# VH-VL binders against q9lss7: the designs that were tried, part 2

Target 1, 226 residues: q9lss7
Amino acid sequence: MGNTSDDDKILSYEDVVLRRSDLDILNGPIFLNDRVIEFYLSFLSTVHSSTTISLIPPSIAFWISNCPDTEYLKDFMKPLNLRDKDLLILPVNDNSNVEVAEGGLHWSLLVYYKEANTFVHHDSYMGVNRWSAKQLFKAVSPFVSNGDASYKECTDTPQQKNGYDCGVFLLATARVICEWFSSGGMKNRDELWFANVKETVPDLVNHLREEILALIKKLMSESVSK

## First folded at step 10 (VH-VL)

Design gf1
Fold by ESMFold2, fold request of step 13:
Structure gf1 (fold): chain C 226 residues (1-226), chain A 118 residues (1-118), chain B 107 residues (1-107)
Amino acid sequence: as target 1 above (226 residues)
Amino acid sequence: QVQLQESGPGLVKPSQTLSLTCSFSGFSLSTSSVGVGWIRQPSGKGLEWLAYIYWDDDKSYNPSLKSRLTISKDTSKNQVSLKITSVTAADTAVYFCARYPASTFDYWGQGTLVTVSS
Amino acid sequence: DIQMTQSTSSLSASVGDRVTITCRASQRITNYLSWYQQKPGKAVKLLIYYASSLQSGVPSRFSGSGSGTDYTLTISSLQQEDFATYFCQQSYSTPYTFGQGTKLEIK
């Protein structure tokens, strides 16, 4: 059941409400939940405030990949204006069965870059989310392209060494890609951000939990003081 | 085709330093985002993880050996080395090196027997 | 440190049998578990990673299942080449640890 009545709200940030337990998740060796993922993606949206970048919340990405009704999907997708986006950041979760109550066990990242007309999947644990990423790709592709976008597994994606940091790899990779895009983006259709991710993410994941925790605490103190 | 081969001294006297080398082919630590680990198996016993070294020089050691371990790589030679100081009879084992993509060991060498005996 | 227990040290079986080998972790490891096959004098072979993902080149008669602390390797129809020792390994955190092994013997 959980103690939701005892789990006090600590911060509202954009459309995300963080709880006291989210600090514990960040501070420990604990699998990151949807709220922490959504919070940091929302923060990246603020830092990289281009209207052509969309960082999709975990719940929205899950719904898109698991919607059984194509007409409902069309109506759901319309206000997202995905065809106007140059960069899409889509979190992937391995729980594709909407009928189970508990979320998945593994996060990964699917990215669409319009200039290359390519979806790229980044999985930090030996490609285990490949099927889930392909389902999300198939659901999204008609709404960003003429159905002709390429799909690529990035085999050079930095790999996790434990069972609880896949969300950290997701967020670190998303951050590096946003920074790459904001710095001018494409040099070569086949190279994209891959070298930047390989070279930067391993060090970033070693301290990103502490950075996110510090960011939340800073925002909490600003909310109270004002 | 991924292949790994261990080489070692065969026989080492107690209190000496055991030096092992893993030579590999079919991948490199400069072009692949993987690492190499060392695992040992005493005769008739289970497997014991010792260390890994990753392409970005990240390292980790089994704390049960109390920092007797040193792992290093020579990327240009496709080699990873392991040293174990102050060996005793308890260090007698078959030593394996294995490719380490992520917390799992997907390709292993044949192993090399090291005996610690006076 | 996470302790891995294979409660059965040996099993006897015949070609064609369905064989099940179990592994228990001392804490939740959330599918971060690998299965290995070892034959005397041979390199160890990875069979399964992430509890149920089949390693490339491994026959489909091998499968993995389980969750939380309890994991199972299944061989659906035992072949002569499958007589070996099988180890589980938690891949959840360092130090990585292995079960004691389950020896699968003929007869």
Scores: ipSAE 0.779, ipTM 0.888, lowest interface PAE 0.9, mean pLDDT 89
Fold by OpenDDE, look of step 10:
Structure gf1 (fold): chain C 226 residues (1-226), chain A 118 residues (1-118), chain B 107 residues (1-107)
Amino acid sequence: as target 1 above (226 residues)
Amino acid sequence: QVQLQESGPGLVKPSQTLSLTCSFSGFSLSTSSVGVGWIRQPSGKGLEWLAYIYWDDDKSYNPSLKSRLTISKDTSKNQVSLKITSVTAADTAVYFCARYPASTFDYWGQGTLVTVSS
Amino acid sequence: DIQMTQSTSSLSASVGDRVTITCRASQRITNYLSWYQQKPGKAVKLLIYYASSLQSGVPSRFSGSGSGTDYTLTISSLQQEDFATYFCQQSYSTPYTFGQGTKLEIK
């Protein structure tokens, strides 16, 4: 019986409301939930405040991927203005049940880079989300560029060592890619962020939970002072 | 093609140190995506995970044997080594090395039998 | 430690049969389960990972299902080469642990 105290709101950040239980998730070897992922993606959006970068919330990505009505999807996608984006960060979840919002068990990352007109999927567990990623790709592709974007799996994606850090890998990878983009993006026609991800993500994942916790605590303290 | 091959002494005396080597090809531990681990199987029994080492030198040991296990890698030689100290008859088993892409074992060696006997 | 239990240690079947092997974890492992095939004198082979993902090169007659703590390996139509011992393994957390194995024998 989860102690009612575990559900206390602790922070409102943009459109995300974090709860005490979310801190427990970050403190333990526990699977990151949608809220924590959404929070950190929102945070990254504030750090990388370029109008050409869009980090899509997990719930939105899921909806896009599972939208049964093409016309409805078109209307839904209009305000996102994805054609004007140079970089899209899209969390992928393996949830196949549209009736259950939090039914997924594995997170991965789909990235669109306009300059290369390509989607890249990063999966930290042997590409298990490849189907889900492709579905999301198919749903989003018509709304980026001319709809002729390519899709590829990043084979050198760092792999998780347990069953609870897939979300951490997603966030770490997203961060690295955003940083890469903000630093000038593609230097050579054939080199994307792959080397950066390969080099940086393995170490970043080791302390990212702690970093996110520290960030939340900082934000909490700032909110009290206002 | 990914291949792994175990090598060991075949026979070890009680209280001695068992040294095993895993030689592999088709992949490298210089890549940030794989690890190599050891699993053993006593005759007629199930599989027991012993240890792993990843490309980043991250190591883990089965807690039941941690005090006796040492895993190491030589990336230049594509080798992973395991040492087991103070062996007893209970350590008699077929020892396997296997590749870890992600906390699972996608390629295995054939195994090497090690018998602990006086 | 997470304990993995295969309820059946031995199973007899005939070629062409549908065979099901079950595995239970002592706690929720959220699909981080793999199935292996072991034959005498041969390297252990990965069949299924993440509960239902088929390893490359593995025949489509093999499939995995399940969730939470309960998982199943299914062989839709048993072939002669499928007589072997099958193990489940949780990849959720260390120490990694295996089921006791299920030996599939010819009837």
Scores: ipSAE 0.883, ipTM 0.934, lowest interface PAE 0.5, mean pLDDT 94
Fold by OpenDDE, look of step 11:
Structure gf1 (fold): chain C 226 residues (1-226), chain A 118 residues (1-118), chain B 107 residues (1-107)
Amino acid sequence: as target 1 above (226 residues)
Amino acid sequence: QVQLQESGPGLVKPSQTLSLTCSFSGFSLSTSSVGVGWIRQPSGKGLEWLAYIYWDDDKSYNPSLKSRLTISKDTSKNQVSLKITSVTAADTAVYFCARYPASTFDYWGQGTLVTVSS
Amino acid sequence: DIQMTQSTSSLSASVGDRVTITCRASQRITNYLSWYQQKPGKAVKLLIYYASSLQSGVPSRFSGSGSGTDYTLTISSLQQEDFATYFCQQSYSTPYTFGQGTKLEIK
């Protein structure tokens, strides 16, 4: 996604700078990009302000998964303090080319829940990101559970009905899981948030683009008033 | 094992309503995130998507035929039905039902031929 | 609507041959492309989804590739049972649309 001079900055939120083109993405049947996903994950972080929840930006998740040097990765991971986190939200992208930014075409969600010491992968399109998710799992696991965490594909993950809402499903699922956790979570390793996701995400994805757009517009208006 | 089977009248007169039924086994529309879709194929021509219905009763129709199509499900019987009103010779085709997990069709019936003729 | 074009309507090949079938979309469909096999009197079979993901139970001699608007189904070594008609389908947006098919015939 080329940063053109004509693509005006419209909002700075936390570490994310949104541009006019990002609104266009949200308005159309267009694949969500890294910026939009990062923005909403950042927003969710503010809503769920627990120090034990970490929503990892797409760029960071990508780097963790594709880091060529293990020692460098160790150093990189230190400030993240992932061992102290009870819930990790990790966006997964099918981009495998480290030389091409934002080259992926499919988003999914990898979640770590410390209480169950389990990674759960949610893919809204027939598990096409299973390989990418496992790579990220392998890269992150040593920094959260000393490498003894389990990995699970959630078979009851709601499936997308088109080729452009995978990012929406990711964000919707992340939201539901964060809400689940903030409500107290549960210790049952077999059920966790699966019912919540199954029941809530299908409806949420139908209006989440609009909701995100409304949020951005609200934030824009507030920034002008300051 | 997932199986689907189409049933229809074989012959329908012009302007009448075509009713099709898809009976399936090996999966359910009660709780699973799957749907069932209809596709047709005129003789010697390509495939045309008609409609789908999901477990949560979400429906979609081909815009070119939307006004004439009605899709429904009977979860208790593992059946999905399709109705096409005001049929013409252009509706003569083999009609397929297929399981629809995610914008693709992973299991198909063998199809049923429907001929529209006076 | 997204138009899917299989420029080759028929192809002749022999057992053991490497065969490629192409499909082009009228717009970018970002790998949301499936390949199907159709034989007379049999149920249509899903071969490939998401451009390159092999459906469970499908032989490994089948593979899919491509990006953007152009996609390819490859049979590495044609078997007797592979003579059939092959269709591509975009799963990017409704209405879902199919290519016109490529009939693979025995030479």
Scores: ipSAE 0.869, ipTM 0.930, lowest interface PAE 0.6, mean pLDDT 94
Fold by ESMFold2, fold request of step 13:
Parts: C-alpha cells; sequence; structure tokens
Structure gf1 (fold): chain C 226 residues (1-226), chain A 118 residues (1-118), chain B 107 residues (1-107)
C-alpha cells in the first residue's frame, strides 16, 4: 500500500545499498539498522585495507550464530579464511528469531585478536548481549583457534544513556579498535585496546551519526559526478 | 560494597538555593565507567528524575525544572552535588542519589527530606 | 516525554500468591524498562533492567517480561518482605520517567 520516496536508493557502496530512510535513521534518535551497520563496517574495511583484518557483516555474524549444522557451518566458514586473520570484528545482535530479519533490539561487539588468542565482548548496555556473544564466540572459535581461545567480557566498556545508540557504540568501538591495531597494537593481554576505547569512544559517539551522515552525502556527491 | 548517602539542609526558605551532596563508596568515577543521578519524590507521590552526571562529565537535566538545576562532581572526594535555584513549596520532597551505569539506577541512597517553608 | 502508566495503584494479596504488576509506555521503548521496589524505611532497590534481566542479589521469584509498550513484573510466590511499592522506569530516553507506582499490600 503506497509509494514512498523514503525508500529510494541513494547510494551503492560495495555490497550495501543505502536508502533515503537510512538518512532519517542517522538523524534521529533511532536504532541503527543492519544497512547502516554494514555500510560503516565496509567503510572501515576500506580505510584499514589489510588482509589480516576482517570486519564481518551483520547478516553473516547472525547466520553463523544460528546455523544448526556444524558440518554445514564448516563449509560456509572455509572461504572466509578466518585462521589467517589477526583481528576479527563481529557485530552481535540479540535476534534469536531466524524467521524475522532485523528482529533484534540490541547491538554489541565481539572482537578476536589473534596475538592474544582472545575474544573480547564489548556491550554498551549492562552486558545484556552476553548470551548472544557467547554463542557467536563458540561458533567462531574453532575456525580461528581450534577452540582454545579465551573469552573476556570487557566490564569497562563505555555505556549508552538511551535505548537507540547501541549501534553507534558498536561502530565507534570497532573504529577505535581498528585504529589501535593499524597503529601497531599493544603486546599486553591485560591492556589491549581497552584504555583507547574507554578514553575515545564516549566523545566519538557524540559525533559519529553526524560523521556517517556527512560521509554518505560526500559519497553520494562523488557517485553523481562519476 | 556500593553505598550512597545524601546530605542536605532539611529545611530551606522559598527563593533560596537548595544544595545537595551525594557521597559514595564502593566505586569511583575515576576507575568506573558509571555516573550518579538524582531523583526526588514528593510525599506520597511518584518519582521524578532530575539529572545525571557521568564519569566523563556528560550531564543531562530534566527539562521540567528548566535551567534551575546544576549538577557537578568532585571525583577526588567521591561526591556529586546538585543545586536547585529559586525553590518553592513544589520542591519539597525526599531527594535520592543513585548510581547510574546506563540509563538505569542500580544502587540508591536512603534519601534526604528537604522541606521548603518559611 | 514518554509517559509510563501503572493503571493499578494498589493490590492486596496473600503470602504464596502469584502477583503481576503491569506498566505501559506511551511509545515503544524496546525493552529499555526497569522495575524498582520501594519498601517503607528502606532504600529503593533495582529489581529488573532491560525488561527481563534480574539484578544481582534479587530473588528468582521476581521476573520481568513484555515488549514494545507493555511490560509486566511477576512475583511467583509472594513473601512477607515483598510488601512495598513497585514502579517501572523507561530507560529509553531522557527525561527518564517513572510509573506512578503500584502499592502491594499483604493481607
Amino acid sequence: as target 1 above (226 residues)
Amino acid sequence: QVQLQESGPGLVKPSQTLSLTCSFSGFSLSTSSVGVGWIRQPSGKGLEWLAYIYWDDDKSYNPSLKSRLTISKDTSKNQVSLKITSVTAADTAVYFCARYPASTFDYWGQGTLVTVSS
Amino acid sequence: DIQMTQSTSSLSASVGDRVTITCRASQRITNYLSWYQQKPGKAVKLLIYYASSLQSGVPSRFSGSGSGTDYTLTISSLQQEDFATYFCQQSYSTPYTFGQGTKLEIK
């Protein structure tokens, strides 16, 4: 029922097609959808163009967490070549209903750092995604470390003050970790990126929606000129 | 063991400034990524959120009190303060401070009664 | 501002009863809802956050459920110490707002 110009395609960026309504999501006090999350993770992948960094799309992470068959999962994971990655960025969503796409209400971040052989979960709202993150950890761990990786909840993760910025915290945290890694990282399992995240993410989340919106508009302008 | 304690004047005259202090232990704004908020309750009535201040100095105020509120922290003393200017009888309430991890208040003080009266 | 409504202001129940207390938001708050207990002479206590997550140290007879705009606190077997006023709070956006409270009176 109805034709809405709000659903017009505005940008194709790699495998992501953004729509006009995605700009409204970024401008408002609105939960970030899979498209915005995937877009910015794809952008970070371009900026941090290393064969050893992998930023996993939300749909892929969701599918990995919900695959019922371990043998089928092996076949799916093989071409991803995760054993060769030094840093994995995995979005976590609390959607347990495979019948409903984008059915989740909370985003968080699971990060694997090979040098420490450690998965770290960053949750910006009181650890409420801990079960979903643990499920994703269990599904991914055999494909990066033969199942012997450590798992850590980062209790000092910056916290959101509203019900709609969890995706912004996810993206800000992912960006800070990518920058930390690209600048050489730290060789201390107890410190990793934790101080950088704690000190940088709070300020970044205040501006990140505006930055992403400006980035999209810049890319739209470049697409028209081409 | 997280503990919070409110300190206030008990009685304040109309048009004066109400000053409240929250002293806390079992956590620190320098080592924990949390904040402190203020909530009040007029006698026999519901709860009204007033303000929060976060470890990184982010703060927010209830617009119903407009610009009458000022929240501040002294991290070295483990204290958070709230000032309410130009008080009236409508500001008579029990005032609570509470730890604020993320839009929720997980540990509360016992409250301090403030009465605005001549 | 998001209005929080607890349509029942007072409930009477006996020890051992299953009790439900409801809370409705004026818009969707997507599980950003907390439940508090205020006992006479005691500090306010957080029971539930994010609609269904039990705060540490809270007895398992307390549970939270609901989605969207409609949320429920359940006490599965009422105890004498549960005489209190219960209120919900939306944690979705500032100004944070509370329901008016439901006073639970034990017969």
Scores: ipSAE 0.765, ipTM 0.880, lowest interface PAE 1.0, mean pLDDT 89

Design gf1
Fold by ESMFold2, look of step 12:
Structure gf1 (fold): chain C 226 residues (1-226), chain A 118 residues (1-118), chain B 107 residues (1-107)
Amino acid sequence: as target 1 above (226 residues)
Amino acid sequence: QVQLQESGPGLVKPSQTLSLTCSFSGFSLSTSSVGVGWIRQPSGKGLEWLAYIYWDDDKSYNPSLKSRLTISKDTSKNQVSLKITSVTAADTAVYFCARYPASTFDYWGQGTLVTVSS
Amino acid sequence: DIQMTQSTSSLSASVGDRVTITCRASQRITNYLSWYQQKPGKAVKLLIYYASSLQSGVPSRFSGSGSGTDYTLTISSLQQEDFATYFCQQSYSTPYTFGQGTKLEIK
């Protein structure tokens, strides 16, 4: 066995186990790891309808994008029931090393909206994840449509001003889109949620780390009161 | 076509306030999620970032000059202004404004020389 | 603050040469690195952002590479118009900081 951290578990939430070091990540100007991303996506899944919305964990999105064989991919995708979902939230990572699941440097977001039959990519740093997002789009599209879904790059996505907040932009954007969908969704096929994202995400990202930290602490206190 | 142009006084006396204006076209702070930043270059030296202002009025200053800098925007006129108080000879430089989509400056003006001289 | 070092201040080369310019950050900046070209009397031009992403309208002979703290700008076949000063900039955190520049001169 390799050297392991004595890092304490602090919370089990759905299928995610958070550790004390994850609080430090949220407190600092530090790149968000897969665990924090997955935790908050799982939280959004519990506050929004899970029968119509699927928020895909980072590890699952990575595997889907890098699966070398279509037959294995089909078996993997079947339990996810993606064809029955109206909204898919897919984290994108620029990990080019297929042997390491947690090797990326930049987070972005790919969203499928069934009513528009459209995938939309939101990248908070000048579109640098466009290739990775297109790979994920190509892998997922056959399982949510008849291969006829369109792809759109949202060029007016709010932009980060540092090298460590891309995960915060991912989560803020995902939250705003889930709220848009839960409030009724499409009124304009050319705009979808884009105005809502532009209007809301810049302020939200200034506070989201603190909000997630407070949420984790609240859930920790509730788990000990049983 | 994205274009930016700096305008300034050319010559400023020590202890006075230096005022610069960036006028731009081909983008708008009301319709694009971008900002404008200021960078200067003393003669024969490297580039120094001074400040940015973003479309949502978020702004940031180089901490070494923060107490002397004020950045502002006039979105309707496509202008961004920078003021530097209490100038010295060390503030003699070419001053550039540049479009700021994120932490990178993708389009620059040609620069305006400002000399601080008694 | 993050210091950016370009240890070579001047470099002589001929048209057609392959040229590399290096830049080192005082801490890891995880690919948040831009390259700029400056010619006398001209606006500064962005060439590369995020270490290796080519800005639109920049010729494909320009490329960026590197990771962590060490980054490189490469011009694969030097042209007359490429004689200029090249600066790196870390885009990881404010204050954004630039290297001292590398002047590429005609041999």
Scores: ipSAE 0.754, ipTM 0.879, lowest interface PAE 1.0, mean pLDDT 89
Fold by OpenDDE, fold request of step 13:
Structure gf1 (fold): chain C 226 residues (1-226), chain A 118 residues (1-118), chain B 107 residues (1-107)
Amino acid sequence: as target 1 above (226 residues)
Amino acid sequence: QVQLQESGPGLVKPSQTLSLTCSFSGFSLSTSSVGVGWIRQPSGKGLEWLAYIYWDDDKSYNPSLKSRLTISKDTSKNQVSLKITSVTAADTAVYFCARYPASTFDYWGQGTLVTVSS
Amino acid sequence: DIQMTQSTSSLSASVGDRVTITCRASQRITNYLSWYQQKPGKAVKLLIYYASSLQSGVPSRFSGSGSGTDYTLTISSLQQEDFATYFCQQSYSTPYTFGQGTKLEIK
């Protein structure tokens, strides 16, 4: 348990508090944690604020998936107004222990597109999160539609080449999909964003860590000047 | 059905360059987000990863052999090639090519024996 | 480099036995571990990936477990065709590395 006492706060962005250790994660070949994921999703939300896109934080997605009480979940979901959203971005992790924070070892992405009334799962490691994704799908589906949304695995999802970049693939994929949506959305019901993801994500993941790091540094500098 | 097959010279002299070819079917490096790479196994020993090449031309080599290895692909022919320069007796092994969907080797060739001898 | 060490290089068992093979990594590899089966004259076969995911077409008597640095391959009821050499492999980072192998022989 690393001495959390020396991990200084470096940035407050929306509802996310980044720490110095998060920079280390981004600088190294290290698994992206919930905070980094949440930060960048929050950033994307800001970039795409004019659209009906909802990027769900990892902690919220996890709670939705693991909520033991259906009535409680209903109440919890009310303020999210997911029925009014046209695109949902949901991070998926393989954490099976609700008592352990940040216990997940693999990230993937579940996406809901209202116009097609479909959930699409993007997993960068041989679909290992398929069960977790389906669980989240089942939990969220009643709140986005009348429970008749379809679910599919994207078989052409770019695959990671190591054990630490799954979060990077998640964020890259999320970015591409948000950009796709903001640029006009669906041209063809069968193609959705799949070609964009296949074409763009492999290159994007190569420099996304650096880009995120640069973004954080920029935001830090701006916060000091205020 | 995914299939891979290795081809090589069988015998190579010391200091020469070993050229290996992997021919595969059932998938394409142009349409699939997969890689193809090489693993070798000396007689009675464990497996050693050598190199991979992915659909996006990303390459990686085992650091212990990097200076002697060159991996390339011909997508149109569904082939991946490996060259090993300055071979020695230590390079005598069965050489396998395998498909790498995600840093995991899901399909393998049967392997080809290469003996380095004067 | 990450070193992979299997608990034993050789194991004798009988048909019907429960067999367990362990693999240890020199560092945490966060479930990015695969198990392979090798038989003479045949292509190496993937059995388990991501520590516990069963590869398509592999019999359910094979299972994987573990976390952190320690992982286990289990054959619940050994069959005649299961006598082979088994390897673990970390897929966490390059260079990818394998255990030394465990030869499962008939008792």
Scores: ipSAE 0.901, ipTM 0.940, lowest interface PAE 0.5, mean pLDDT 94

Design gf2
Fold by OpenDDE, look of step 11:
Structure gf2 (fold): chain C 226 residues (1-226), chain A 118 residues (1-118), chain B 107 residues (1-107)
Amino acid sequence: as target 1 above (226 residues)
Amino acid sequence: QVQLQESGPGLVKPSQTLSLTCSFSGFSLSTSAVGVGWIRQPSGKGLEWLAYIYWDDDKSYNPSLKSRLTISKDTSKNQVSLKITSVTAADTAVYFCARYPASTFDYWGQGTLVTVSS
Amino acid sequence: DIQMTQSTSSLSASVGDRVTITCRASQRITNYLSWYQQKPGKAVKLLIYYASSLQSGVPSRFSGSGSGTDYTLTISSLQQEDFATYFCQQSYSTPYTFGQGTKLEIK
């Protein structure tokens, strides 16, 4: 969604500037955009302030996946220090056009867990984003595990029942995984956080929009009071 | 404490350019998601929004006056300026500047009267 | 442009009265509605923002409610200092527009 002069800026949080239209997105059965997703991921990053957890903004994930120059990518990746991270949260969008910002139609989540040296893709819509996830995996893997990390699709990923909550599922899943990790994580490569996601995400997605909206409103209020 | 103060020429001749300055304290335009806007009020009439500017130089103008309005900021001086070209008697009003966070004007200046007269 | 219409241009009331001022938008503005108080020679004061959020420092006797196109400012018990002109303003879309104002006068 293009930034228009008529779309009021309502909140600045970290590197994200939310606009009125973002609240409208949260209030309706509308597809979440990059800004809302980035906002909440940033928020989760503040909640889970471990230096070994990295929640990658959608724009960065997109760039990593679509960077046309390998040398440039290497330079770009240096400051991210992904090798030092134990958990990576990577939003996946199906946008394949580098010239069009926010052109994707579906969000999913790619997660890297260093202990298991495994990438796990969570797609709430029948794995339609598998190709995009694999592209991102291929691009990121050399910078986290010297290219020897495994990739798998989580078959027990909760599925959306509509066409607009994929971003919500992404965020809910990310939240659950971050919570799982912060609680000590697991060394079992076969189980990891899968049970947690399966058990918690279906309910969480029912009220996560409202929760995010309430969070934003609270932050807005704080900004007005300063 | 947030404070804003408008300054202007008081009197402007028709067809000339009106220059207004808003000086503020207690906040900075380097603060994210905060803007400064201009509102005017003709005597005995309602309020009319003119323009706003954000910290990142994002601007918006009232479409009815857009061709005559220019808003700018000097972050280092904590000032926002408004220029109105080709003024007429219809531009006679009290002009207010106000801080604009989260889609509301939370602090206002006291206003400065500008009279357009030959 | 979104037109903002306040139900009454002038209202007379007494100290202690419950006062209600209404504001209607020509279209849905999704709670992007603020209420302001204006007194002669004083800076305009924000009372309520986002339809129902009380601005810091504003007495609790002021409250805002509403949704969609219809919004209300309520003063639960009018005080002497509350006699003023009150404006609603939408910030849903530009140009931002104000109601015509409601002057609250002493009865």
Scores: ipSAE 0.456, ipTM 0.796, lowest interface PAE 1.3, mean pLDDT 92
Fold by ESMFold2, look of step 11:
Structure gf2 (fold): chain C 226 residues (1-226), chain A 118 residues (1-118), chain B 107 residues (1-107)
Amino acid sequence: as target 1 above (226 residues)
Amino acid sequence: QVQLQESGPGLVKPSQTLSLTCSFSGFSLSTSAVGVGWIRQPSGKGLEWLAYIYWDDDKSYNPSLKSRLTISKDTSKNQVSLKITSVTAADTAVYFCARYPASTFDYWGQGTLVTVSS
Amino acid sequence: DIQMTQSTSSLSASVGDRVTITCRASQRITNYLSWYQQKPGKAVKLLIYYASSLQSGVPSRFSGSGSGTDYTLTISSLQQEDFATYFCQQSYSTPYTFGQGTKLEIK
């Protein structure tokens, strides 16, 4: 028997349970884990409340990418009704070993926009998740289109300057894209949200850890009042 | 094709300011979300990172040189400059500039030797 | 500051040999590790980034591996043009730091 800080629940938000160790990650220059990623994506879902937007949890995106059985994948994907979605936000991660999740992690973002019938990959570290993003694209594409969706690597994605902020870039980029979509969306097929991401994400990533931490603390105090 | 070229004074007296210029082609800081960094190598020694400047003017310096460093860019000329004040013999090195897409350096210049001597 | 240590300062090998060069970080750097090649009188060349990602235009005989604190550059079949000094760099946090280099001599 041993004690572990990951057993201390601090917040239940939608389907996400945050623990003390998850919150401590936000305080330092530390990789964001899948729980913090899922929490903030769930929060964005409530802020951009729409049945046509789907922000996919990290665990679901991982499972979709690694499902070996195409018939089982069809059964899994059917209740998600992805063909009815206009915007689909998918976190990408290259980690398949959960026992070493704190090592070798890299987060990036794959986004489907129905009006352009295009998947766009945003990677804040030199495209290192390109293979993983393409696997996810191939797995998801048949369920959102007739197999004719385009794949695009966004070369102007803001880049990280350290080895621990890729999750912050993921969340900042997702937020900017959700804001772009909620403001009316499509300018043209070659621009989409790219200028908004390039212009906004660099400054946003300087503050986002603090903003998420403040949000979690606010929600914790509201849950205690009940 | 990406190319970078350093230019500098060759010889500098102690206590003077060393000024270096990196001229590059095949990319620009207005069309690419990248930056330029400076790395130096004393004779027979390893590499030492000095600074970077990014397309959005974000910059960082190696704290071991304290506030002696100033990095700047001229996007319209495709140039990045580095100044090192109050030089000593310890600043004698080959100075490289390199393209900085993220925390790594993917294309380098050939380097320029700077000697600090009276 | 993160210290990078290359365990060998020089080694000799023949064309066709498989060679390995190792690099150790003073803390976990979670695959944020780059490998560079430096030849006398030439520009430094990036070979590998993120521990194992091969830079465009680099021959496939070069590969990178490792995790955490321990990383390896491998040349699967040494060629005459591979005579050079090889450096690792942690790309995890500023100040970015380099190993002292490993000089590879071709027999």
Scores: ipSAE 0.727, ipTM 0.871, lowest interface PAE 1.2, mean pLDDT 88

